# Designs tried in a protein design chat: VHH binders against Hexosaminidase D (HEXD). Part 26

Target 1, 346 residues: Hexosaminidase D (HEXD), of Bos taurus (Bovine) (a6qnr0)
Amino acid sequence: MRLVHLDLKGAPPKVCYLSEIFPLFRALGANGILIEYEDMFPYEGHLRLLRAKHAYSPSEIKEILHLATLNELEVIPLVQTFGHMEFVLKHEALAHLREVARFPNTLNPHKEESLALVTAMIDQVMELHPGARWFHVGCDEVYYLGEGETSRQWLQQEPNSKAKLCLSHMEAVASHMRARYPTTTPLMWDDMLRDIPEDQLSGSRVPQLVEPVLWDYGADLDLHGKALLVEKYRKSGFSWLWAASAFKGATGVNQSLTPIEHHLRNHLQWLQVAGSVPADTLRGIILTGWQRYDHFSVLCELLPVGIPSLAVCLQALLHGDFAENVKARVENFLGISSLEEMSFRR
Below, E stands for the ipSAE of ESMFold2; O stands for the ipSAE of OpenDDE; V2 stands for 0.75 times the mean of E and O plus 0.25 times the DockQ between their complexes.

## First folded at step 9 (VHH; framework vhh_8fcz_2)

Design j_3Y (from j_4K10E with V99Y Y111S; at its last look DockQ between E and O 0.82; V2 from the best seeds 0.00; counts 0 for: pae E 5.8 > 2, grease 25.2 > 24.2)
Fold by ESMFold2, look of step 9:
Structure j_3Y (fold): chain B 346 residues (1-346), chain A 122 residues (1-122)
Amino acid sequence: as target 1 above (346 residues)
Amino acid sequence: QVQLVESGGGLVQPGGSLRLSCAASGFTFDDYAMNWVRQPPGKGLEWVSGISYSGGSTTYADSVEGRFTIIRDNDKKMVYLQMTSLKTEDTAVYYCARYKYSWGDEYEFDSEGQGTQVTVSS
């Protein structure tokens, strides 16, 4: 699978724009989308405070899903359940659920109310996504885990560790998904798992419950290091893995490459990683298009600005390289005479 | 130039064993996963087994799991397929191949060799 990540944080596209762009995604070779709602989901009831002023309505969500179906794009929703919870934990009514009282980014994994909150969020999203085959529960960049009062006390009791704490919450969320939605497989970002030893991963239930998404957005990847990480996850009991690249955002400051050059190189590197592991190891790749890194940061470039990069990256993935014939296909698709001329002619 | 040279095929009876070899040259062998694919008489290519670049991970088609073992030797640039409990449906030309890195709609294997014939019959 080739999924385009639709990051809705801070600036949700109009539905009419999606009606124009979904056919383009399909024509470029995508066969799915990963929708990251954050506060743009129409939460209701006791979760209504999570809803942004300009969030989509339920009918707009249903129309978006209809448009995805018309264009043969499978939809995977993403709801954060551990880190990146600022849009939730910024609210005074929920601030008692923070891992560290002064930082609103991470959910306290010790409270039964914490699990109840995120499972209620998942359940509301699943009401509008019936039959989803995958559901991404986030769990990336869980900053300050283990530094909260309850966590410090818990960690003083052997054999407790930060890894055990992390895996315990991941298991609790994934177990809810599996029990209530048995045909839906949870996805998780892999960064919190990378440094956990194989024995500890295999000794937990997490590998039987989730498929991890290995993300790296750099122009240069440690190719054999990524392949060894894949081997570790497989030996730990994970059946399927995913890759994640970036077509927009995530380039860092002071880059010597243009954004398109950076993103193309990132994708070519992931192609080499894929060639270093056996067939049927990676289920797909998610091309991420970050709009906002966290709830309080400034916006990255908007989706329309990233379309040339997306075209380059998707076509490189489809054809296995970016030689002159693939470059010409992209130039034709975009209606331009040369990709290089976009930066020098105007 | 990429070269993959398969050998070790032959005629065996059902229940027999055979070990196929593949000698690789012309590319950085240690950077690639290697695969065995086969072409039964009158049929298209069928994936059989794969092994990661380091040899640390192996995969098998359902039809051969438990009977076939894939092995690699990166120092000698060799990949092997140890076949046991052979059946008549294992009759095919066997090729070793690299998995070409593309996320297209179909698997694409880079098989450059002539293959080696395995025939299982009484």
Scores: ipSAE 0.037, ipTM 0.574, lowest interface PAE 5.8, mean pLDDT 87
Fold by OpenDDE, look of step 9:
Structure j_3Y (fold): chain B 346 residues (1-346), chain A 122 residues (1-122)
Amino acid sequence: as target 1 above (346 residues)
Amino acid sequence: QVQLVESGGGLVQPGGSLRLSCAASGFTFDDYAMNWVRQPPGKGLEWVSGISYSGGSTTYADSVEGRFTIIRDNDKKMVYLQMTSLKTEDTAVYYCARYKYSWGDEYEFDSEGQGTQVTVSS
């Protein structure tokens, strides 16, 4: 599977634009979309405060999903449930659920209300995504975990640890999903898992509940390190893993132009990683296209600006290299005479 | 040049065991995940098992999970497939193959060998 990440933070595309771009995604080799909603989802009831002023309507969501189906693009929704909670925790009414009072990024995992909040979010999104085979619950960059007052006190007690705290919340979220939506598999970013020892991972239920997404956007991957990480997760009990690369929004918080060469290299290296591990280990790859680093950040490259990079990256993945014939195909797709004229920042 | 030479096939009864071997040469062996694939009579190639470059991770097709074991020796540049509880459905020519992953719809393998025949029959 090759999924294009649509980050709706800050600059959500119009539905009419999506209708134009989805056929291109499919033609370039994508067969899925990861949609990160944040405040663009039309939350209802007590969660209505979460939606942006210009959030999609339920009708618009249905139309987007319909367009995806018409173009044979499987949709995976993404809802943050631990880190990157700014769009939720910035509200005064929910500020008491912060891990650290001054930082809206991290959810307090000790409070029952915290779990209730994120599970309610998941439920509302699932209501508009019937039959979703996967659901991404985020859980990346939980920066301040363990630093809240309750966490500090809790961590002073044996045998408590930050890893245990992290896994506990992840397990709770995933368990909710598995119980309520047994045909939907939760996905989770892997960064918070990377330093957790194998025995602690295997000792938790998380490996039986989720498929981790190994993300790295660098141009120089530690190939052996990545392979070892894949092995670690497999040994820990994860049945399937995902990879995540980047085609935009990963080279600077306020980047305006996409360094295509950087992203091409990133994808080629992920191909090498995939070639070093057994077949049937990595279920798919998510080509991330971040629109901004967090809820309060400025915008990075806009989606239209990132399209050439996406084309290069998708075609490289599809063909296993970026030889001259692949380059020519991309140039043809984009209607350009030469990719070199485009900001190939080597 | 890349060479993969399979051996160890034969005729066995259902429930029997076989151990296949593959000798690799002509490339940096420990840079590649290695795989076993098979071609049943009248059918196309199907993936059977894979092992990472280091040998630290293994995967299996559902049809052989729990019955087959893939092992590699990087020092000897060998890959093995221990097959147990063999079934008639396991009858095929077995090939050792380097893994060429392109994130495509199908797995791509580089198989240079002639394969080894495995026949399971009562």
Scores: ipSAE 0.375, ipTM 0.752, lowest interface PAE 1.2, mean pLDDT 93
ESMFold2 (binder alone), look of step 9: mean pLDDT 79; pTM 0.797

Design j_52T (from j_4K10E with S52T; at its last look DockQ between E and O 0.85; V2 from the best seeds 0.00; counts 0 for: pae E 3.7 > 2)
Fold by ESMFold2, look of step 9:
Structure j_52T (fold): chain B 346 residues (1-346), chain A 122 residues (1-122)
Amino acid sequence: as target 1 above (346 residues)
Amino acid sequence: QVQLVESGGGLVQPGGSLRLSCAASGFTFDDYAMNWVRQPPGKGLEWVSGITYSGGSTTYADSVEGRFTIIRDNDKKMVYLQMTSLKTEDTAVYYCARVKYSWGDEYEFDYEGQGTQVTVSS
């Protein structure tokens, strides 16, 4: 699979714009989208406080999913369940669930209410995503894990470690998904797993429950280091892995235009990693398009600015290189895309 | 010039065993994963097994898991497929292959040998 990441943080695209670009994504070689909702999902009931003023309505979500189906784009929803929980934990009513009382980024993994909260969030999103084959539960950049009062006390007991703490929460979330949605496989970002020894990963249930997403957005990757990480994950019991690249955001200082050369190089590097592992190892690649780095940051470039970079990156992945004939193909697509974009701007 | 040369095929009865070999030359063998693919009579190519560049991890198609074992020897630039408990549906031409690109079930192999015939018949 080749999935385009729609990062909704801070500014959801208009549904009419998505109706125009989903056919373009398909034509460029994408066959799925990863939708990162954050507070743009129409949470209801006791979770309504999580809902942003400008969130999509349920009918808008259903329309987006219908458009994805019409264009043969498989949808994977993303809901954070561990780190990046500021949009949840900023609220006074939920602040007792923080790992560190001062910082709203990380969910306290020791509280029964923490698991109940994130499973309720998953359940509401799954109501609008019936039949999803994958569901991304985040778990990236879990800053300050182990530094909360309960965690410090728990870690003083000899069999306990930060790795065990991390894996136990991941297992709890993934177990809920598997039990309630047996045909849906949880995905997790891999950064919190990278430094966990193989024997500790193998000793947990996580490898039997999830597929990790190996992300690196740099123009220069440690190619054999990535392959060794793949070997560690496979030896630990993970059956399928995913790659994640970036077509916009995640480069140096913020700019008006996307640095296409950086992103193309990132994708060409991931192609080299793919050549170092067997054909039946990487389930797909997610082309990330970061709009906001965290809940309190300003916005990066909006999606329309990133379309030329996306076209370059998708075509490079589809054809296995970026030779002159692929370059010409992208320039032709951009001409058509540019004309459609012009008709909607004044 | 990349070369992959398969050998070791033959005629066996169901339940039998064979070991296929592939000699590689013309590229930095230690930098690449290697794969076995097969073409059953009148059908397209199907992936069978793969092994990472170092030999540290192996993968298998569901239809052969538990019966086939892929092995590599980077010093000799060789990859092998040990086949046991052979079935009539394993009848195919077997190729060792290097991948041009691969994302899920979307893949293309850029180099493969001429293949070696495996026939499983009573």
Scores: ipSAE 0.289, ipTM 0.727, lowest interface PAE 3.7, mean pLDDT 87
Fold by OpenDDE, look of step 9:
Structure j_52T (fold): chain B 346 residues (1-346), chain A 122 residues (1-122)
Amino acid sequence: as target 1 above (346 residues)
Amino acid sequence: QVQLVESGGGLVQPGGSLRLSCAASGFTFDDYAMNWVRQPPGKGLEWVSGITYSGGSTTYADSVEGRFTIIRDNDKKMVYLQMTSLKTEDTAVYYCARVKYSWGDEYEFDYEGQGTQVTVSS
C-alpha cells in the first residue's frame, strides 16, 4: 500500500480541490489516504469545543470519503491520543488533563478522564468512517511524559518506568478500539517505542493490538539500524509493520519550497529498507505531507507546492527506482518539460 | 554474477517432509534478506517465507505457518526451507529469491533460481 498523508492542520484543502487531486493521487500510484483531522473534524456534544471555526461539516466529510472511494483510495483516519494534543488541551476546560500544566502537548495518562476523552474522539471519528480497516491513533512525540507531578510520584515506585507508563496508555487506547471495533486495526507512530527494550514490548499487549508505523524522513537512513529495528519489533510480537516517508513538511518548520531531491532520496532509501527485510513484513508506506509541525507552528509547504515532490516519490516507489524513464513519466504527469526546474536545492 | 541454486525437491506423500536448499553466490549474502516463493500448477507466484539478513527474524505465509521453517547459514551462503506436514496444496515449483522490495503482497524480486519441483501426492 502507498498512502498519501493529508495533514489538515492550519491549511485544510477545500473539498473541491480534493476532488481534483484524488484522481492524480491514484494515477501516480497511491491506493490510500491518511487523513489527520485535528480540529478540522466536526466533533459534537461535549467535544464541540475542539472544532476549528472552519471545521468540515459531516456532509463534507462524507463527500471526501465518497471521492476517495470513487478514486479507489482507502481512507485511514488519524486522531492524536497522547502527544500533539495542543488542539485539545489548549482549552481551559481541558487543561487539567495536561501531563505538565504549562504544556498542552502531552496528555496526562493517569487520569481516567484522559482516556475517556480520547476514546470519545475516536468514537466520533469512527462514526463517520464505517468499515475503516485501519485507524491511526498517533502517539508520537510525547515529549513531556513522566514530567508531570503525578508521573514523577508514580515513577518513584518500583517497578514503574516511563516505558511502562507509555505502553499502558497505548494499550488502553488500542484495547478500546479492538473491543469496540474488532475489524479495525489501530496504527501507531513508532518513535516512542524505539528505545523500549524488546522484553518490555513483548511483555505488554501493545504488539498484539497495534501495527507500528516506522517513520523517518531523512535523506540518509541508517539502513542497518532500520533492519535491526524491524527485527526487534517482529521479535516483540508485532505482526505487521508500516513505513512512513515524507514528500513535504519535513525539512523546515517554516519552509515554503519543497526540496524534491531530499524526499526522493528518502523514498529510495525506504525501498532499500524494504529490500533488506523479508517479504510480508512491511504492509505499506505512508508518504507524509505535514502542513505544520504542531498546532501552534507556522505553516510548512502548502499541498499544491508539494505535488511535484509527491509525484516523484510515488512514482519512485511504484517503479522501484527513479531511472530516466520514470523521470520522464513524472514530467509528463506534471505537464512540465524538466523536473530539474522544479527542484528546490538548499 | 548473482546465482541462486535450489535443490532438495521431490515426490512426497501427504504428511511427509522435505528440506530445500539454496546456494547463493556472486553477491554479499549477509546484506540481503532471502525468501522462498512457489508457483503452483496453473497459478501465479506466491510468497512462502522470508528471513532477515542476520537470520534474526523470520516470517511465513499463513498457509505454511507452523509447518515450514526457514533458516540461513551466512558462512556457507545457504538458505534452507524445512517443510513438514506437507499437503497436496503445497505442490509447486519452489524458488529461492532475493527481494528487491516488498510492501505487503506487492513485491519484486531481482534474482531467483531455476527452482526445484515439490510434488505432494498420495
Scores: ipSAE 0.542, ipTM 0.806, lowest interface PAE 0.6, mean pLDDT 94
ESMFold2 (binder alone), look of step 9: mean pLDDT 80; pTM 0.809

Design j_6A (from j_4K10E with S102A; at its last look DockQ between E and O 0.92; V2 from the best seeds 0.64)
Fold by OpenDDE, look of step 10:
Formats: C-alpha cells, structure tokens, sequence
Structure j_6A (fold): chain B 346 residues (1-346), chain A 122 residues (1-122)
C-alpha cells in the first residue's frame, strides 16, 4: 500500500481541490490516504470546542470519503492522541489533563478523564468512517511524559518506569478500539517504542493490539538500523509494520519550497529497507505531507507546492527506482519539461 | 552481474524432506533480504519464504509454515530452504529470489535463479 498523508493542520484543502487531486494520486500510484484531521473534524457535543471555525461538516467528510472511494483510495483517519494534543489541551476547560501544566503537547496518562477524552474523540471520528480497516491514533513525540507531578511520584515507586507508563496508556487506547471496533486495527507512530526493550514490548499487550508505523524522513537512512528495528518489533510480537516517508513538510518548519531530491532519496532509502527485510513484514508506506510541525507552528510547504515531490516519490515507489524512464513519466504527468527546474536546492 | 543458482531439488515421497540451496554472487549479499518462491505446474509464481539481510527475521507462507525453514549464511553467500513433511502440493520449480520491493502482498523480484525442480510423489 502507498498512502498519501493529508495533514489538515493550518491549511486544509477545499473539497473541490481534493476532487481534483485524488485522481492524480491514483494515477501516480497511490491506493490510500491518511487523513489527519486535528481541529478540522466536526466534533460534536462536549467535544465541539475542538473544532476550528472552518472545520469540515459531516457532509463534507462524507463527500471526501466518497471521492476517495471513486478513485480507489482507501482512507485511514488519524487522530492525534497522547502526543501532539495542542489542539485539544490548549483549551482552558481541558488544560487540567496536561501532563505538564505549561505544555499542551502531552496528555496526562494517569487520569481516567484523559482516556475518556481520547476515546471519545476516536469514537466520533469512527462514526463518520464506518468500515475503516485502520485507524491511526498518533502517539508520537510524547515529549513530556513522566515529567508531570503525578508521573514523577508514580515513577518513584518500583517497578514503575516511563516505558511502562507509555505502554499502559497505549494499551488502554488500543484496547478500547479493539473492543468497540473489532475489524479496525489501530496504527501508532513508533518513535516512543524505539528505545523500549524487546522484553518490555513483548510483555505488554501493545504488539497484539496495534501496527506500528516506522517513520523517518531523512535522505540518508541507517538501513541496517532500520532493518534491525523491524526485526525487534517482529520479535516483540507485532504482526505487521508500516513505513512512513515524507514528500513535504520535513525539511524546515517554515520552508516554502520542497527539496524534491531530499524526498526522493528518502523514498529510495525506504525501498532499500523494504528490500532488506523479509516479505510479508511491511504492510505499506505512508508518504507524509506535513503542513506544519505542530498546532502552533507556522506553515511549511503547501500541498500544491508539494505535488511535484509527491509525484516523484510515488513513482519511485511504484517502479522501485527513479531511472530516466521514470523521471520522464513524472515530467509527463506534471506537464513539465524538466524536474530540475522544479527542485528547490538549499 | 547478479547471479542466483539454485540446487538440491529432486523427487521425494510425501512426508519426506529436502534441502534446497541457493548460491548468490554479483552483489552485496548481506544488504538484501532473500526469498524462496515456487511455481507449481500450471500455476503462477507464489511466495514461499523470506529472510532478512541478517537472518534474524524469517517469514513463511501459511501453506509452508511449520514445515519449511529458511536459513542464510552471509559468509558463504548462501540461502537454504529446509523442507520437511513434504506434500504433493509442494511440487513446483523453486526459485531463489531477491526482492526489489515488498509491501504486503505487493512485491516484485528483480533477480531470480534458473530454479530447481521439486517433485513430491508417491
């Protein structure tokens, strides 16, 4: 699977624009979309405060999903939980659920209300995504985990650990999903799992509940390191793994142009990683297209600016290389004479 | 030039065992996962087993799991497939293959050997 990530933070595309680009995604070789909603989801009831002023309506969401179906693009919704929760925890009414009072990024895992909040968010999104085979719950960059007052006290008691704390919350979220939506598999970013020992991972229920997404946006990956990480996760009990690359929004917080060469290299490196692990290990790759680094950050490259990069990256993945014939195909797809003219070089 | 040379095929009875070998040359062997695939008579190519570059991770098709074992020797640039409890349906030409890319059930091999015939018959 090749999924295009649509990050709706800060600069959400209009539905009409999506109708134009979805056919292009399919033509370029994508067969799915990861939609990160953040405040663009039409949350209801007590969660209405999470909406941006210009959030999509339920009808617009339905239309987007319909358009995706028409273009044979499977949709995976993404709701940021545990980490990157600024759009939630910035609100005064929910500030008490912060791990650290001054930082709205990280959710306090000790509070029952915290779990209730994120599960309610997930439930509302699932309501508009019936039949979703996967659901991404984020759980990346939980920076301040363990630094809250309650966590500090908790961690002083043996055998408690930060890893245990992290896995406990992940397990709770995933368990909720598995119980309520048995045919939907939760996805999680893997960064918080990377340094957790294999025995601790396997000792938890997380490997049986979720599929981790191994993300790295660098142009020069540690190929052996990545392969070893894949092995670690498999040994820990994870049945399927995902990769995540980047076609935009990964080379500067306020960058306006996309360095295509960087992203091409990133994808070629991931192809090499895929070629170094056994078949039937990696389920697919998510081509991330971040719009901004977090809720409070400035915008990076806009989606239209990133389209040439996306084309290059998708075609590279589809063909397994970026030889001259592939380059020519991309140029033809884009209606340009030369990709070099479109490349931003620092 | 990339070369893969399979050997070890033959005729065996149901329930028997056979060990296939693949000799690799012409590329950095320990950078690539290696796979065994097979083509039964009148059927398409099907994936059988894979092994990571280091040998630390292995995968198997459901049809062969528990019966087949894939092993590699990076020093000798060899891949092996130990087959046990062979069945008539295991009859096929077996190929050693290097994978170009693999995402789930979507995969492409860039190199494969000439193959070795395995026949399971009473």
Amino acid sequence: as target 1 above (346 residues)
Amino acid sequence: QVQLVESGGGLVQPGGSLRLSCAASGFTFDDYAMNWVRQPPGKGLEWVSGISYSGGSTTYADSVEGRFTIIRDNDKKMVYLQMTSLKTEDTAVYYCARVKYAWGDEYEFDYEGQGTQVTVSS
Scores: ipSAE 0.552, ipTM 0.810, lowest interface PAE 0.7, mean pLDDT 94
Fold by ESMFold2, look of step 9:
Structure j_6A (fold): chain B 346 residues (1-346), chain A 122 residues (1-122)
Amino acid sequence: as target 1 above (346 residues)
Amino acid sequence: QVQLVESGGGLVQPGGSLRLSCAASGFTFDDYAMNWVRQPPGKGLEWVSGISYSGGSTTYADSVEGRFTIIRDNDKKMVYLQMTSLKTEDTAVYYCARVKYAWGDEYEFDYEGQGTQVTVSS
């Protein structure tokens, strides 16, 4: 699978715009989308406070999903359940669920109410996504985990560790998904798993419950290091893995590469990683298009600005290279005279 | 130029064993995973087994798991497929292949050899 990540944080595209670009995604070689809602999902009931003023309505979500179906794009929803919870934990009514009282980014994993909250969020999203084969529960960049009052006391007790704390919450969320939605497989970003020893991963239930998404957005990847990480996860019991690249956002300031050059190299590097692991290992690749890194950050490039990069990256993945005839195909597809027009000059 | 040369096929009885070999040249063998695919009579290609660049991870199709073993020797630039408990359904031309990409069941191979025939018949 080749999934386009649709990051809705801060500036959700109009549905009419999506009706224009979903056919383009499919024509360029995508066969799915990862939709990261954040506060743009129309939460209801006791979760209504999570809903942004300009969130999509339920009818708009249903139309987006219908458009995806018409264009043969499988939809995977993404709901954060551990880190990146600022849109939730900024609210005074929910601030008691913070891992560290001063910082609203991480959910306190010790409270029964924490699990109840995120499972209620998952359940509302799943109501609009019946039959989803995968559901991404986030779990990336869980900042300050272990530094809260409850966590500090819990960590003083043998055999408790920060890795055990992390795996325990991941297991609780994934177990809810598996029990309530047995045909839906949870996905998780892999960064919090990378440094957990193999014996501790294999000793947990997480490998039997989730498929991890290995992400790296750099122009240069440690190819053998990524392949060794794949081997570690396989030995730990994970049956399927995913790769994640970036077509938009996640670049540096004042880089010597243009954004398109950076993203193209990132994708070509992931093709090399994919070529170093056996078949039946990677389920797919997610081309991420970050719009906002966290709830309080400024916006990255808006989606329309990223479309030329997406076209380059998808076509490179589809053809396995970016030779002159593939470059010409992209230029014709986009109706532009030269991809060099996307490069910085002088 | 990239070359992959398969050998070791032949005629065997059901329950028998064979060891296929693939000699690789023309590329940095140690950087790539290698796979075996097969083409049964009158059918398209089907994937059989894969091995990571280091040899540290192996994968198998359900139909061959427990009966086939993939092995590599990076010093000799060789890939092997040790086949045991052979069945008539294993009759096919077997190719070793270098994937361009493999995402789930969507494969593209950028290089494969001429193949070696395996025939399992009473």
Scores: ipSAE 0.589, ipTM 0.846, lowest interface PAE 1.6, mean pLDDT 89
ESMFold2 (binder alone), look of step 9: mean pLDDT 81; pTM 0.821
OpenDDE, look of step 9: ipSAE 0.535; ipTM 0.785
ESMFold2, look of step 10: ipSAE 0.546; ipTM 0.831
ESMFold2 (binder alone), look of step 10: mean pLDDT 81; pTM 0.821

## First folded at step 10 (VHH; framework vhh_8fcz_2)

Design L_12T (from j_3L with E108T; at its last look DockQ between E and O 0.91; V2 from the best seeds 0.76)
Fold by ESMFold2, look of step 10:
Structure L_12T (fold): chain B 346 residues (1-346), chain A 122 residues (1-122)
Amino acid sequence: as target 1 above (346 residues)
Amino acid sequence: QVQLVESGGGLVQPGGSLRLSCAASGFTFDDYAMNWVRQPPGKGLEWVSGISYSGGSTTYADSVEGRFTIIRDNDKKMVYLQMTSLKTEDTAVYYCARLKYSWGDEYTFDYEGQGTQVTVSS
């Protein structure tokens, strides 16, 4: 699978725009969409405070899903359940659920109300995605985990550790998904798992519950390191893994490369990682397109500005390289005469 | 120039064993995962087994798991497929293939050998 990540944080695309670009995504080689809702989902009832004023309506969500189906794009919804919870924990009524009282980014995993909250969020999103084969529950960049008052006390007791705390919450969320939606597989970002020893991963239930998404957006990947990480996850009991790249919004290294050159190289590097692990290991790759890094950040590139990069990256993935004939195909799809105007190398 | 040369096929009885070999040359062998693919008579290619660049991870099709073992020797640039408990449905031409990449059930191999015939019959 090749999925395009639609980050709805801050500036959701109009439905009419999606009706125009979904056919393009399919033609370029995508066969799925990862939709990261944040506060753009039309939460109702006791969760209504989570929805933004300009959130999509239920009717608009149903239309987006219909458009995806018409274009043979499978949809995977994403709801954060651990880190990146600012849009939830900024509210005074929910601030008691913060891991660290000063910082609204991370959910306190010790409170029964914390799990009840995120499982209620998942359940409302699943109402609109009843046949989803995968559901992404986030769990990335869980900043300050272990530094909250409850966590500090809990960590002083044998045999508690930060890794056990992290895995326990992941297991709780994934177990809810598996029990209530037995045909839906939870996905999680892998960054909080990377440094957990193999024996501790395999001793938990997490590998039997989830498929991790290995993400790295750099122009130069540690190819051996990524392949060894894949081997570690497989030995730990994870049956399928995913890769994640970036087509926009994640150029963190100060290099001489233009953004498109950076993103193209990121994808070519992931192809090399994919060629170093055996078949039936990687389920797919998610091309991430960050619009906002977190709820409080300024907007990055708007989606339309990122379309040329997405086209380059998708076609490189589809054909396994970015030679002259692939470059010409991208120019034709975009209706432009030369990609060199977009800062490609000769 | 990339070359993959399979050997070790032959005629065996059901329940028998064979070990296939694949000699690789013309590329940096240690950078690639390697796979076995087979073509049964009158049918298309089907993937059998894969092994990571280091040999640290292996995968198997459901139909062969527990009966076949894939092995690599990076010093000798060799891939092997140890087959046991052979069945008549294992009859096929077996190819060693270099994986370019795969995503789920989309396998992309950029080089395959000429194949070695395995025939399982009484």
Scores: ipSAE 0.634, ipTM 0.862, lowest interface PAE 1.3, mean pLDDT 89
Fold by OpenDDE, look of step 11:
Structure L_12T (fold): chain B 346 residues (1-346), chain A 122 residues (1-122)
Amino acid sequence: as target 1 above (346 residues)
Amino acid sequence: QVQLVESGGGLVQPGGSLRLSCAASGFTFDDYAMNWVRQPPGKGLEWVSGISYSGGSTTYADSVEGRFTIIRDNDKKMVYLQMTSLKTEDTAVYYCARLKYSWGDEYTFDYEGQGTQVTVSS
């Protein structure tokens, strides 16, 4: 699978624009989209406070999903449930659920209300995504975990550890989903798992509950390192793994132009990783397109600006290289005479 | 020039064992996952087993899981497939294949050997 990540933070695309680009996504070789809603989801009831003023309506969400279906793009919704919780925890009414009071990034994993909150979010999103085969629960960059007062006290007790704390919350979220939505598999960013020993991973239930997404946006991947990481996760009990690359929003917090060459290299290297691990290991790759680094950050390059990069990356993945014939295809898709003129090369 | 040369095939009775070998040359062997694929008579190519570049991770098709073992020797640039408890349905031409990349059920091999015939018959 090749999924295009739509980050709706800060500058969400209009539905009419999505209707224009979804056919292009499919034509370029995508067969799915990862939608990170954040405050753009039309949360209801007690969660209504999470909505941006210009959040999509339920009808708009339905239309987006319909358009995706028409273009044979499988939709995976993403809701942050641990890190990157700013759009949730910035609210005074929910500030007591912060791991550290001064930082709205990280959810306090010790509070029952925390779990109830994120599971309610998941449930509302799932209500509008019936039949979703996957659901991404985030869990990346859980900064300050273990630094809260409750965590500090908890960590002083044997055999508690930060890893255990992290895995416990992940397990709770994933278990909720597995119980309520048995045909939906949770996805989770892998960064918080990378340094957890194999025995701790395998000793938890997380490998049986979640498919991890190995993300790296660099232009110089440690190919063998990535392969070893894949091996570690497999040995830990994860049955399927995902990769995540980037086509935009990964090379500067306020970047206005997309370094296409950087992202092309990233994708070609992920192909190499995919060629170095056993078949039947990586389920797919998510091409991330971050709109901003977090809820409070400025915008990265806009989606329209990133489209040429996306085209290059998708076609590289589809064809397994970026030979001259692939380049020509991309140029044709984009209606341009030369990619080099579009700052293709640094 | 990339070369993959299979050997070890033959005729065996049901329940028997065979060990296939693949000799690789012409490329950096330890940069690629290696795979065995097979083509049964009148059928298409099917994936059998894969092994990571280092040999530290392996995968198997459900049909051969528990019966077949894939191993590699990077020093000798060899890939092996130990087959046990062979069944008539295992009859096929077996190919050693270099993996270019895979996503889910999408397997892309850029090189395959000439194949070796495995026949399981009473």
Scores: ipSAE 0.880, ipTM 0.947, lowest interface PAE 0.4, mean pLDDT 96
ESMFold2 (binder alone), look of step 10: mean pLDDT 82; pTM 0.832
OpenDDE, look of step 10: ipSAE 0.870; ipTM 0.942
ESMFold2, look of step 11: ipSAE 0.545; ipTM 0.836
ESMFold2 (binder alone), look of step 11: mean pLDDT 80; pTM 0.819

